# VH-VL binders against b7kms5: the designs that were tried, part 155

Target 1, 80 residues: b7kms5
Amino acid sequence: DTFETVRNTIRIESEVDESLRQLCHEERITKETWLEAAYLYLCEKPEELAQVIQLAQERLSQRKAIADYKRAKTMQERFL
Below, E stands for the ipSAE of ESMFold2; O stands for the ipSAE of OpenDDE; V2 stands for 0.75 times the mean of E and O plus 0.25 times the DockQ between their complexes.

## First folded at step 8 (VH-VL)

Design pr5 (framework fv_maftivimab)
Fold by ESMFold2-Fast, scan of step 8:
Formats: structure tokens, sequence, C-alpha cells
Structure pr5 (fold): chain C 80 residues (1-80), chain A 121 residues (1-121), chain B 106 residues (1-106)
């Protein structure tokens, strides 16, 4: 055995997970190996890596905004 | 008055199965995401699983993936956790907790009393 | 994952004391930080959300502050019913709890 692995818990959007699961099933690979391959590929492509980082930052910002809105709306409804 | 009442805990041998239930009342159950959080004796809080309001999204901690299944029946205002292939490390009090929103936001405004699951070794 | 570290792990105090509990995130989480109180044998109770907002029904002696990586929960004048374990929890990009701070009678 040449690989030492770590276990990670990752939360991603349901639609993205479903799409990725379908891709992995069709290509007969795992989510773990797809993630490793994607990261390694992007590390060799600085311009593409920068674009992916920008998308990740945008998605993170959207999740924070949505969480803030959800929290405020639910709290408001309870105290109505 | 929001109430969450867990049931189904007990003693089980390693490799066994248990099904936990959480009966909800005092709020519109199908408007909120629901969570299972556990606490091993003398330890801190650990997230187990989350289900969205419509069962469209489910999430699991790595330690329980492939063994536990979260589900809900909105017509009965009940949350479930099916636990298979139980291990000694699953020994904990299991809490049912209400999220503040339809999807996961991890702000848990109401919790049940918990139900004890003991996996004998 | 984002690691949450609380300090101290345990604290002894007397009724009337000002108590401060801190929580540090391994990376910036803005104000996506909740505080919970857990009494022995009971479920946790939400005290503070959004780092500094007091949950309805929670006594005003409780307050939260901080942003980014460093957060504080303060009890201005400790009451007998406040002896409990306190947990911080982030929900910025992943969801993790701190290890807890046990507040005990001196």
Amino acid sequence: as target 1 above (80 residues)
Amino acid sequence: EVQLVESGGGLVQPGGSLRLSCAASGFTFDDYAMNWVRQAPGKGLEWVSTISWDSGSTYYADSVKGRFTISRDNSKNTLYLQMNSLRAEDTAVYYCAKDIFRYDSWTLDYWGQGTMVTVSS
Amino acid sequence: DIQMTQSPSSLSASVGDRVTITCRASQSISDYLNWYQQKPGKAPKLLIYAASSLQSGVPSRFSGSGSGTDFTLTISSLQPEDFATYYCQQHYSTYTFGQGTRLEIK
C-alpha cells in the first residue's frame, strides 16, 4: 500500500452532488479520486486555477448571504 | 410551544441496528430542516446528519456514511435515523434538533431531550 | 475543516462574578458563530446567534462579541443557574462545535 489517506467531511449543494455522483458512476471513478485529479490538474494551470478560486469565493459569498437572510427571516417570523 | 421527543434508543450489540424517531409538535414541521446531533459520554457535541424540509437534501458525517440513513415523514411530523452496523464508538446520547430554516443553516433553535444509544462491546 | 478551539476548557467561578469564555476559529468566519448552553443531563439551548445577537428568552447578562477569528461570550454577573457547559459553533463554510467550556462552582 503506497497511499496514506485522510478522511474529510464536505458539504456541497445537492444538485452539484447529484451531478458529480452521476458523472462518477458513468466513468467508473470515485468522488475522492475525481477531487484529487481535479485539484492536481488545476495546480498545473494557474489561469484556470484562478478562475476556479474566483467561482469558489463567489459561491461562498452567496452561501453566507443566503444563511444571513434565512436566519433573519425565520427569527422575524417567530417574533411576529 | 415547540417540542421534540426522541425515542428508539437502547442497548445493542456491535453490528446491530436501531431506528430512532423524533416526534415534533408546536411548529410547521415541513417548513424546516432537521438535524441529528450526538454526544458521547463525557464528550462534546458531534453532528451526525441533516435533512432538508422536503427530503431533497441529506447530509452525513463521514463516521456514519453508508451506515446511517436520515429520513422524515412530514405527514406524521416525525424525523427518523436508521442506524445499521453499529460500533462501540456510536455510543452516545442522540439529539433531534430543529434548524431555523428549510435547508441547513446550523443554527439549532430547539432540541429534544435526547435518547441514549449504548453499543455493548 | 474549520477548527473551533475554546478557552478555558474549564473555569471555576462564584455567583456575582463576571465570566468570559473565548472561542477561536482556525480561519475567518465573519459573524457566523453561535453559542449554546448545556446543563447536566439536558439538551443544549441556543444563547447567542450571529456572534452578538441575544436569542429571545435569554437573560440580558449574557452577551457575545467578536468577528473573524476571535469570539467572546460574557456573563456580566453569574447566577446559580448559569453553571453549565458552553459551546461555540461556526456555520460559515462547514459546521463544527468547539470542545466546550465547563463552568463550575468555585
Scores: ipSAE 0.000, ipTM 0.580, lowest interface PAE 16.6, mean pLDDT 84

Design pr6 (framework fv_maftivimab)
Fold by ESMFold2-Fast, scan of step 8:
Structure pr6 (fold): chain C 80 residues (1-80), chain A 121 residues (1-121), chain B 106 residues (1-106)
Amino acid sequence: as target 1 above (80 residues)
Amino acid sequence: EVQLVESGGGLVQPGGSLRLSCAASGFTFDDYAMNWVRQAPGKGLEWVSTISWDSGSTYYADSVKGRFTISRDNSKNTLYLQMNSLRAEDTAVYYCAKDIFRYDSWTLDYWGQGTMVTVSS
Amino acid sequence: DIQMTQSPSSLSASVGDRVTITCRASQSISDYLNWYQQKPGKAPKLLIYDASSLQSGVPSRFSGSGSGTDFTLTISSLQPEDFATYYCQQSYSTYTFGQGTRLEIK
């Protein structure tokens, strides 16, 4: 039967995207199917899933800090 | 469902003060930067102020700097704008707006219905 | 400071028409361009972000394109509920909105 799908648009770190693209090319799979498989696999491995969530939380905190820094820098430059 | 509800608008005299509130629901409030954007009657949109998710950073348009103060109470899911030394040019509908999940972009994905501030003698 | 200019300032169209609105930035903003729709007496609604990404819940007749300094919003087959004012906004460095394009019934 046909899979029912939803469309997502996301931005990820350029270096990570290049690495993932290389992997998908070499293994002849797509980013979409890799993401599905990775998530499904981790859902069956609670300890590994917890580690991935922690890494995601750390990356999110770093993105917030960088965004705040960029905003402050932009406002300073705009004022001058 | 993301919802933003503004309140506190009204008629004030030039030189007066007013405090706007924005009650947020339907998302994790303390994960997002929040904004005030205004629109004078019959005119376009003008960004007023931004506050970071943790209140560590605040930013203001040149036209309101020194007169307006943005703040938030993450425990109450509420955004505020304290407006002092109001001028006729501040007459506008004031919108509360949420930043998109992408922290490196200046994008407003959800807006409240606005509250009218009229500064007139 | 980045200035945003929209064309036209207003236009009249009929239901079923293909409508194109343009937006020009005073300097390159890559693909950091958003489009908003505002109906009279209502708050703006995000239609398109990152020049071409359709916001969830927005009909597929809306599309955006462009990069650098020149951007377009297209409505492929205008519906009655599409009569509104449309604003572009650069998301590259703070917030700057275009002056708006008012789309009205012919």
Scores: ipSAE 0.033, ipTM 0.731, lowest interface PAE 7.0, mean pLDDT 88

Design pr7 (framework fv_maftivimab)
Fold by ESMFold2-Fast, scan of step 8:
Structure pr7 (fold): chain C 80 residues (1-80), chain A 121 residues (1-121), chain B 106 residues (1-106)
Amino acid sequence: as target 1 above (80 residues)
Amino acid sequence: EVQLVESGGGLVQPGGSLRLSCAASGFTFDDYAMNWVRQAPGKGLEWVSTISWDSGSTYYADSVKGRFTISRDNSKNTLYLQMNSLRAEDTAVYYCAKDIFRYDSWTLDYWGQGTMVTVSS
Amino acid sequence: DIQMTQSPSSLSASVGDRVTITCRASQSISDYLNWYQQKPGKAPKLLIYYASSLQSGVPSRFSGSGSGTDFTLTISSLQPEDFATYYCQQSYSTYTFGQGTRLEIK
């Protein structure tokens, strides 16, 4: 019996990835099953889900600002 | 329905000037960076210039620096490209293109139909 | 300056074929790569952004993969409307396009 699955490429901050990898190694689970479990758990906790979404929105805003700054700086160095 | 409509192209002599316009509709114009990309007949795509949502940042390809000026009027939902000191190698279809973000993500989700600029004597 | 090289420059295929187009960057661009489709006389259309993210409204037979310097666009089962020129573009630092790959009817 095989579950229907999809493959995704996910880019996360290196320190978060290091922490998550360490947790998964110690608990003998995979990043894939952790992600599934975390989402399913939060779907049953609407107040907590809302807080996580807010944090995600804040982190996305920070990453966009940093990426925009880094790209602008790289382009400025190119053209000088 | 996002639409970008370019105008202002035509035949111009070397050393001449031309101003292109791009009329935008179907999205909040002042929330996005805007771009000009050109394509010479039978050739590939070449980026020309980018302007941020608030006109605070502008970027140019080395081939057009000092000759072209990008600008926008958010009250009219219009993007402009002022082209001075035109050369034969500037001959191309010029496309107006919308960036997916306010600043410069350099990813173009919608394009206009293009306007032909021919620099010839 | 980041240079983008596509392979092949042209390719002939039949409806139903699996088609693969590759793109190589002169330096690492992480996953900042986009794919566009252009039909004769028309403006380009965004297919894939950030190497593997499918643009809304684009059929699922299109997929992208890769990171760093080597990238691939795959069409799993070619349809008549897919005959076009395909361009990769790096979005790491401004816009550099590949030379294009022309997909033609065999």
Scores: ipSAE 0.000, ipTM 0.609, lowest interface PAE 16.3, mean pLDDT 85

Design pr8 (framework fv_maftivimab)
Fold by ESMFold2-Fast, scan of step 8:
Order: structure tokens, then sequence, then C-alpha cells
Structure pr8 (fold): chain C 80 residues (1-80), chain A 121 residues (1-121), chain B 106 residues (1-106)
């Protein structure tokens, strides 16, 4: 008998992923269990959760700008 | 439940115009990029156009640039494709499709049933 | 534009067979590759996204692999409902579909 789980695929920045992998290796935990623990911890800390959400919103805005730039650059390259 | 319903297809003569609509429900429409993809009878899939969740960015396939305009009305949960100067090679089933991730362009997870556009004399 | 080439264009197979379809991008697209299934008269259905992630509700006999320019869709133990046309698609820069692979009954 095991807990029911779901498999997710997520895209995160390479540098952040590398840093997280190093942390997981040093502490002998997995990326999956770190994500679960981080979310559960923050759900019990509303002021800290709010700060994390603010950072997430800022990173999402940056991500959109980068994606829009990349798409626009591809369109221009057809005349190269 | 996610639903996408296309309308506005039909028979038009070369040089004519059509406006396609896609009514969306079952998700937060203004959080996702939306797409039009077409398929000529017996042929493969061809991406036509993409619009960002906020209408701030639009992209078009080279074959339709200058003739087609993608737009959306987030207050009505509706996606549009204005097609001008239609050519015989625009004959296809037109699908609207939703991107899988909020605010990003990644993959088309839900598709409408399609609407047939026939450009013929 | 990034070009996507699928092989083979068509193949014939029997129920129970292992089927492999390949897809090549004209430049590196990391893992921004999706696979779709389309049955006659119907809209495409997402099978695999991010090269190897199985979409919810899709049978485990479908799997994807690859990175960069070369990608593979595998169907282990083919079932009657799997006879369809399969498309790969890059999402690294806008969207480009492969030409499709028609999977037919022997």
Amino acid sequence: as target 1 above (80 residues)
Amino acid sequence: EVQLVESGGGLVQPGGSLRLSCAASGFTFDDYAMNWVRQAPGKGLEWVSTISWDSGSTYYADSVKGRFTISRDNSKNTLYLQMNSLRAEDTAVYYCAKDIFRYDYWTLDYWGQGTMVTVSS
Amino acid sequence: DIQMTQSPSSLSASVGDRVTITCRASQSISDYLNWYQQKPGKAPKLLIYAASSLQSGVPSRFSGSGSGTDFTLTISSLQPEDFATYYCQQSYSTYTFGQGTRLEIK
C-alpha cells in the first residue's frame, strides 16, 4: 500500500535547478520531497507565503518578457 | 470542464473575408495564450497564429501574415480570427487550441472540434 | 523557422507490435517537443509534452524520449484504437508540426 501520487513536469531556470540539485544532493533528499515540504511549511506561515508569492509574481513577469522577446526575435530572423 | 467551440466557417470566394470565433469555458481564459491551427483536407497540421493572454503579443505563420488578424475579448471568453484576402490554399478545418501553462507558450492541451473554411468559386 | 521532419511517413503494423516513430528538428529545441494523436474526422489529442511527459489520461503504453534535435515516440503492444496519424510539434519558438505519420493496419 502506498500514498497516491501524481507526476508533474515543470520548467524552471537552469541556474535555479542546478542550485536546488546541489542542495538536494548535500542534504540527501529528493527534489520531489523538497517541493512538498516547502509548500507545506509555507502554508502554515501566511506572512512568509505572501513574500514567496510576491517573488513568484516578479519572476513570472520577467519570464513573460523573456518569452515575448524570444518570439519576436525569431520572426525577425526570417530575413537574415 | 474545458470546452472550446468554433464558429464562423463557411464557403467564400477567393479574395473574400471570414471571421472565426472560438467560445471558451471551463478555465480562466485571460490566463492562457490561445492559438489557431488549421488542416487542409487530407493534409497535416499547420500552426496559424498565437495571441498572448493579455493581447500584448501576436504571432503569425508566414503564409498568413498581412492577411489574418488574431484577437481576443477576455471579458467574453472569446478568441477571434479575422481572415482577409482568402486564397484557395486557405481551405482547411480551423481549430482553436489552448496552451497548457498559464502565461507561457508550451503545448496545446485542449482543442475545439474545428470549423470548415472552403475558399472556392 | 524551425523545421520538423517525421519518419516514417506511414507504416503498417499489427495489434501487439512495438511501434517507433521519430522526429527531427532543424536546430536544437531542448525538450520543447510534443506528440499528438489524430483519428479521422476528429481534433488532435495531446499524448506527450516536454518530450517525455505523459499527459493525464493517456495509456502508459505511450512513451516519448529525446532531447536537442532527435526525438522518438514509442507505442508498446499496439492496440486497435491506436491506428491513427501521429504528429510531433516543436514549441521552442512559436509552433511547427511535423508532416505526420500514418499508422495503418497490416
Scores: ipSAE 0.005, ipTM 0.689, lowest interface PAE 10.4, mean pLDDT 87

Design pr9 (framework fv_maftivimab)
Fold by ESMFold2-Fast, scan of step 8:
Structure pr9 (fold): chain C 80 residues (1-80), chain A 121 residues (1-121), chain B 106 residues (1-106)
Amino acid sequence: as target 1 above (80 residues)
Amino acid sequence: EVQLVESGGGLVQPGGSLRLSCAASGFTFDDYAMNWVRQAPGKGLEWVSTISWDSGSTYYADSVKGRFTISRDNSKNTLYLQMNSLRAEDTAVYYCAKDIFRYDTWTLDYWGQGTMVTVSS
Amino acid sequence: DIQMTQSPSSLSASVGDRVTITCRASQSISDYLNWYQQKPGKAPKLLIYAASSLQSGVPSRFSGSGSGTDFTLTISSLQPEDFATYYCQQSYSTYTFGQGTRLEIK
């Protein structure tokens, strides 16, 4: 049987990517199938899913803050 | 569904002032940074200004700093650009553009139709 | 601050051709590069973000690649509706656009 798939590009923290890559290599799975399995597993566990969503929201806020800091820093550098 | 409609452009003399408006609909305006981007006749695109979702941060291109002021009224879903001390080189179509945060950076995912500003005597 | 240089300034092509447009940043911007399409009399439309990610609703014949300072936009099989001006834009610090590449009918 064949699956209908979509291609995604994602940006992951380097240390997390290295850890996940190592896990996938040792378990003989791919990042794609791990992501699918993790999501499907969590969808059946509302309390665990809520905890993961909270962590994701915190990480997103941190990344936004870093990006905003870069903008502010660039503007300040222009006026020295 | 997302719509951005600019207005307020026109003919103005050098040294004059204009205020542009951008009416937004089809998305939660309060959640997104907004931008002004301009294009002189027959020329390329030039970023002018950015305002954060809460008006806490504003950024300007060097060419307009001190003369232009970006602002927004989230209760009216409207973005503004106050342009003072206008110069001939400010002649351009001014576009309103919605910012979105993806992949640890910002990008302009939707644009209005633009409003023409002509600075000439 | 960061300058963006596009090449060529214009090119002529025929329907069905493979077209490539390049963009160079004056300093490394990682993959924080976007591509826009602008048709005469219209506002720009986002095609590609983060150097290689296709915006929803954009045909799969468009693709982007590159990282650091050198970037490419490719149209694998040119269609009549693709004749337009294309702009790259860095989003690493704030925003700077390339000068544009005008794609014309041969």
Scores: ipSAE 0.042, ipTM 0.761, lowest interface PAE 6.5, mean pLDDT 88

Design ps1 (framework fv_iratumumab)
Fold by ESMFold2-Fast, scan of step 8:
Structure ps1 (fold): chain C 80 residues (1-80), chain A 121 residues (1-121), chain B 107 residues (1-107)
Amino acid sequence: as target 1 above (80 residues)
Amino acid sequence: QVQLQQWGAGLLKPSETLSLTCAVYGGSFSGYYWSWIRQPPGKGLEWIGEINHGGSTNYNPSLKSRVTISVDTSKNQFSLKLNSVTAADTAVYYCARDDYYLGDESYFDYWGQGSLVTVSS
Amino acid sequence: DIQMTQSPTSLSASVGDRVTITCRASQGISDWLTWYQQKPEKAPKSLIYAASSLQSGVPSRFSGSGSGTDFTLTISSLQPEDFATYYCQQYNSYPLTFGQGTRLEIK
């Protein structure tokens, strides 16, 4: 039997990607199956899921700040 | 689902101010940049500028002296004003949602229906 | 500003053909590129972002490739609904800029 799959691009921080790639290499799994397993595990652990969501919200706020900084820097380079 | 509806403008004389409004239904206004993009008849796309929930704007430098984008977060609306129009401003104007703010990608995933603005003497 | 140049500006093709459209940036943009499809009198629809990532709901016959300055959109087996104008857009730096468009027409 075959799973139906979707292809998505995700951007993650390079340090996180390096660490995850090393883990997947050592354990002989793929990033895709690790992501699936992590999500499925957390769905069975509501308290842990809530903690992960809080961390995700914090990281998203930092990425927004960086995106805003990139915008401001580009505009300053053009027009200052 | 998310829908963008736009209204305003139509026929303008040179030197007048173009005014368009875009309302966002069915989704959160926060977390995105909201853009205006125009397309002269038979030509390509030109990005005009963008605004976010907090009112932060970026404008295309070619239009910066004439353009103002504003937001009404209580109504999930954003608006374009373009001053001192000329025949070169004749175009279909679109509002659009840009995902860049959340995910660092930029793609316009929802668009308004477009508003034809004609500037003629 | 980063200039985006598409090639060809127009092409004619038949249903079932493999079609390739290219886009060149005037400076390196990594993979910060989106492809759009626009049908007459309609707003554009995003097809691919990050140069190669297919948008949800877009048929798998569409694919993108490239990095740096040279990018390609491919339609592996052209369908009647694919006749449209295609645009690339860079988001490496402001202002956001689009290519001039490639018009795909029926032979």
Scores: ipSAE 0.127, ipTM 0.760, lowest interface PAE 5.2, mean pLDDT 88

Design ps10 (framework fv_iratumumab; at its last look DockQ between E and O 0.03; V2 from the best seeds 0.00; counts 0 for: pae E 13.0 > 2, placed apart)
Fold by OpenDDE, look of step 9:
Structure ps10 (fold): chain C 80 residues (1-80), chain A 121 residues (1-121), chain B 107 residues (1-107)
Amino acid sequence: as target 1 above (80 residues)
Amino acid sequence: QVQLQQWGAGLLKPSETLSLTCAVYGGSFSGYYWSWIRQPPGKGLEWIGEIKHGGSTNYNPSLKSRVTISVDTSKNQFSLKLNSVTAADTAVYYCARVDYYLGDESYFDYWGQGSLVTVSS
Amino acid sequence: DIQMTQSPTSLSASVGDRVTITCRASQGISDWLTWYQQKPEKAPKSLIYAASSLQSGVPSRFSGSGSGTDFTLTISSLQPEDFATYYCQQYNSYPLTFGQGTRLEIK
C-alpha cells in the first residue's frame, strides 16, 4: 500500500531525544512512527491525553522561560 | 505590552535618502531582532531587512545595496536608511519585532503604526 | 528566493461561512510559515505561526495546516471582523517573503 507523509520541523530537547532514540533503536521503530502510534493511542485515552497535554504545556512554558533567560543574558553581555 | 512607535520624513524627492526610526516601549530591546517591512499602496508586503542582537544585519538582496539598518540600544531604537530612492520606493514602511522560538525563526509579532513615504518629483 | 503564492487572490463570503485560503511555496519550507491578517490602514497582525500554531489572543475559529509547500488557513465560521486581507510568510530561508495576499470581502 502507498501512503503520503508530511515533513514537519520537530525540535526535541536533547536529553529527551536521546532517550527516545535509544528506545526506538531497541524496539526497531522510528521516532516518527513512535509519535504516530503514541498519538493514535492517546486519542483513545482521554484522561491520558489530558495528562500529556498538560505536560506539553509545562514543557512549552519551560522553553519560553529559557528563551527569556537567553534574552536577559544577551542584555547583560552588552555591559561586559 | 510591547509597543513600537516610528517616525521619519514622509515626502522625498528622487535620489534622496529615506530615514525612519522605530522606538520600542514596554519590552526588552537587546534580546530581540528588529525588522523593516514595506508595503506599496494597494500592494503586498516586502521584507526589507533585519538587525539582530549584536548588530548583525540581514537585508533583502533586492535592496541590499541601498539599505542600512542600525540600532541605538541606549535609546531602544533602530533605524532604516534607504539611499537613492525612486518612485518605486513609495510605500508604507513598518518596523516590527522579530519573534523567534529556539532556532532562527523569523516572523513578526509586534508592528509599528507604519510610515507612509512618498517619493515624487 | 522562495515565492509564496496565495489562492484565491480575492473571495467573497458571508458571515458564518467556512473560508479556506491556500498558500503555496515554490520550494519546501517545512512548517516555517506564518499567517497575517491586515485591515485597511493598519499593520498586519500575526494569526498563525509554525504553520498551525495559534497566536495568543487569536480566536479558535482560525486554524492553519500544512507543511512543505502547501498550506491552508481556515476560518471555520466567518465573523464580521474577519473581513480583511490575509498574507502568508515563509521564514525558512532568507530573504523572508510574503504571499501576494488574499482579500476577503463581504458578499
Scores: ipSAE 0.024, ipTM 0.751, lowest interface PAE 4.8, mean pLDDT 91
Fold by ESMFold2-Fast, scan of step 8:
Structure ps10 (fold): chain C 80 residues (1-80), chain A 121 residues (1-121), chain B 107 residues (1-107)
Amino acid sequence: as target 1 above (80 residues)
Amino acid sequence: QVQLQQWGAGLLKPSETLSLTCAVYGGSFSGYYWSWIRQPPGKGLEWIGEIKHGGSTNYNPSLKSRVTISVDTSKNQFSLKLNSVTAADTAVYYCARVDYYLGDESYFDYWGQGSLVTVSS
Amino acid sequence: DIQMTQSPTSLSASVGDRVTITCRASQGISDWLTWYQQKPEKAPKSLIYAASSLQSGVPSRFSGSGSGTDFTLTISSLQPEDFATYYCQQYNSYPLTFGQGTRLEIK
């Protein structure tokens, strides 16, 4: 068996997960195979890959800001 | 690769200020929160607070303004000061890293060796 | 503050046993929960994050489950190196809080 796999656990936005689940159900594919295909396709398209990376960096920045806000909220609620 | 080494503390008298320093080796200081956690002898873990590379801090409200955490970014060090100590502050103190750089998870992935602080009666 | 309560506070087990430790949160924390292992005179080691995600390098005999308020850590076949104290920790909200610990002892 040459098809070696790795199990990953990923946390994604619930709205994105719901949309992806609908797509996978309609097209009769799995989330795993969609992710593999999407990545491989983008690797062949440097300009599109760059746009996706930019969006990912923006989304990561937003997640970090939310995490920072959750932390700071403790100080605000208890001391201010 | 990443190693946290801490020093300071020892034996204190009631009302004194506890001071500990943690140095980070083998990795970047930026992109992480750096935390202090303590454990009284035979008891569980208590989160004290954390600091980000840029100096933003968050503290456990139960310690009510007795805590100050600071960074020295030029030395990749961060420090804990706890004012007005009592016997209840006797504990092993740990520094630790929270990796949120490439994800939303907030757990302690690397820890210092621990420093025993004893506040004499 | 979110209070974390572990059950049991201690248990005795033999090598090869299936061991289950439970953690309960005083309010819903979704899956924002980490399990740690701590051996005497050492700092804790993270085993599982997001309630069920195994840390790299942690043996597959460890598993986590649960969501909301009730969480479980399972060791499917206890090994000699697994005798330690185990802690759950929530990171749903600040301040971060830990359970009181569960001590695994040799029968």
Scores: ipSAE 0.303, ipTM 0.811, lowest interface PAE 3.7, mean pLDDT 88
Fold by ESMFold2, look of step 9:
Structure ps10 (fold): chain C 80 residues (1-80), chain A 121 residues (1-121), chain B 107 residues (1-107)
Amino acid sequence: as target 1 above (80 residues)
Amino acid sequence: QVQLQQWGAGLLKPSETLSLTCAVYGGSFSGYYWSWIRQPPGKGLEWIGEIKHGGSTNYNPSLKSRVTISVDTSKNQFSLKLNSVTAADTAVYYCARVDYYLGDESYFDYWGQGSLVTVSS
Amino acid sequence: DIQMTQSPTSLSASVGDRVTITCRASQGISDWLTWYQQKPEKAPKSLIYAASSLQSGVPSRFSGSGSGTDFTLTISSLQPEDFATYYCQQYNSYPLTFGQGTRLEIK
């Protein structure tokens, strides 16, 4: 008995990825099984899920700000 | 720094079994898939198969009946056996690491030095 | 099996040239495509994954584009060390398959 899986590309900030890689290595699991387990666990905990969603929204905003900064810096260099 | 080193017999007669070993240094063995790829002289690349750290394998259907990939986790090594070789199996054989941390990076980021295997005609 | 067809099979170019190499999949593979560089008597080296993501340590003159069935590797200003054979590889479906290669030679 097997489950069908979907392949996706996900970008994770290097420091978070390093920490997650170490955790998964120590626990002898994969990042994908960690992500699936975390989501399934939180599905039955609405208050904790809301906290995770809020943090995810904050991180998304931070990533957009970093991308905007890098874009502005590159444009400055091109027009100087 | 991750390094793959491979060895094994380089000259075979038809019907013999090809056997190669790849050792992994300078990195984690767990959490990755390990693959064998071959390249006939002057030609392109062919994926042979892969093995994950838990021992599950996936083989190219064109070779599945003849190929076995295995691991020795105590030595951080994995191996290739290819039965009943013919001249068509003459190639450089490479071992390689597959980064699989998210399940979506199924490409080969570190390669062994290559082993030329010649099957006499 | 998904067949990967590269074009051209070989080409000649000069240092400083802009070079493009194409890869076509026999069916849709989304962006699950990697480009490799291989020099004589050496193992291939990954350049680009996910069709357009530059591998760490690869010079920015390399870029990739495309999705679905049609993909392009571009070298914006050819350097002496870029003369090599280039391969595309799909990882959308097993078995994993490679293009036949494009040999980039000095003119």
Scores: ipSAE 0.000, ipTM 0.604, lowest interface PAE 13.0, mean pLDDT 84
ESMFold2 (binder alone), look of step 9: mean pLDDT 90; pTM 0.925

Design ps11 (framework fv_miptenalimab)
Fold by ESMFold2-Fast, scan of step 8:
Structure ps11 (fold): chain C 80 residues (1-80), chain A 123 residues (1-123), chain B 107 residues (1-107)
Amino acid sequence: as target 1 above (80 residues)
Amino acid sequence: QVTLVESGGGVVQPGRSLRLSCAFSGFSLSTSGVGVGWIRQAPGKGLEWVALIYWDDDKRYNPALKSRFTISRDNSKNTLYLQMNSLRAEDTAVYFCAHIKYYGSALFYFDYWGQGTTVTVSS
Amino acid sequence: DIQMTQSPSFLSASVGDRVSITCRASQGISDYLAWYQQKPGKAPKLLIYDASTLQSGVPDRFSGSGSGTDFTLTISSLQPEDFATYYCQQLNSYPLTFGQGTKLEIK
């Protein structure tokens, strides 16, 4: 076999996954090859890569904030 | 600028139903850490919390009112609703809607309020 | 349910006075307390959250203190626009509860 691959498990938002699945089905590609192609393309485009990294940082910050907010709501339910 | 405007109040007979609306702007209820709620105030009395709904559709009710009142929202219209059933004379009050936001502590506070809409339950 | 009791229920004061309003919780609520101001015919306005943190836009003559069960709202030098009803609220547990209110009247 020509290709050396590694298995990765990643968790993404269900809405994003649904959209990506639809795109891959329509274009007859796989999520794996789309991810590889997107990364390789962005590595050749420094300005676009920077924008993607900024979006990723924003999304990570939002996920952390959501976890903090859920903890706060639980704390309000405690009757100590 | 966060603004909230209540509507739908009026005079209604005991036992009937009424739906209140709160049109809001300056924020989105799809934003994490945001919520909206209803607080009421009977004539000459203090404040009483009714219900609230968070961005993730988590709903909390005053246990005394849960069986008769339902909170809901329509994000496409930036509108909050309060469905009030089996109304009683003691439900007569000004109903305020208020914005909830997570502050730097571990809590949510009612930081901006609407002007209120008056509900009078009488024969 | 956590009961919130304010003292006094009525307070008469003059412009320039320092006044304090007390709020007591029936159970420990840590710092999970807010203070609101309500003028006649108007909606309440958030003044203080986390027992002692001033909301943006609120004059620095307002201050809050306390933790656990005993809390105080202080206005250092009363202005005409400060004559209103003040409410404390606990946010430690559901249902959310308010004090009965303290009406601050001009002498």
Scores: ipSAE 0.046, ipTM 0.686, lowest interface PAE 4.7, mean pLDDT 88

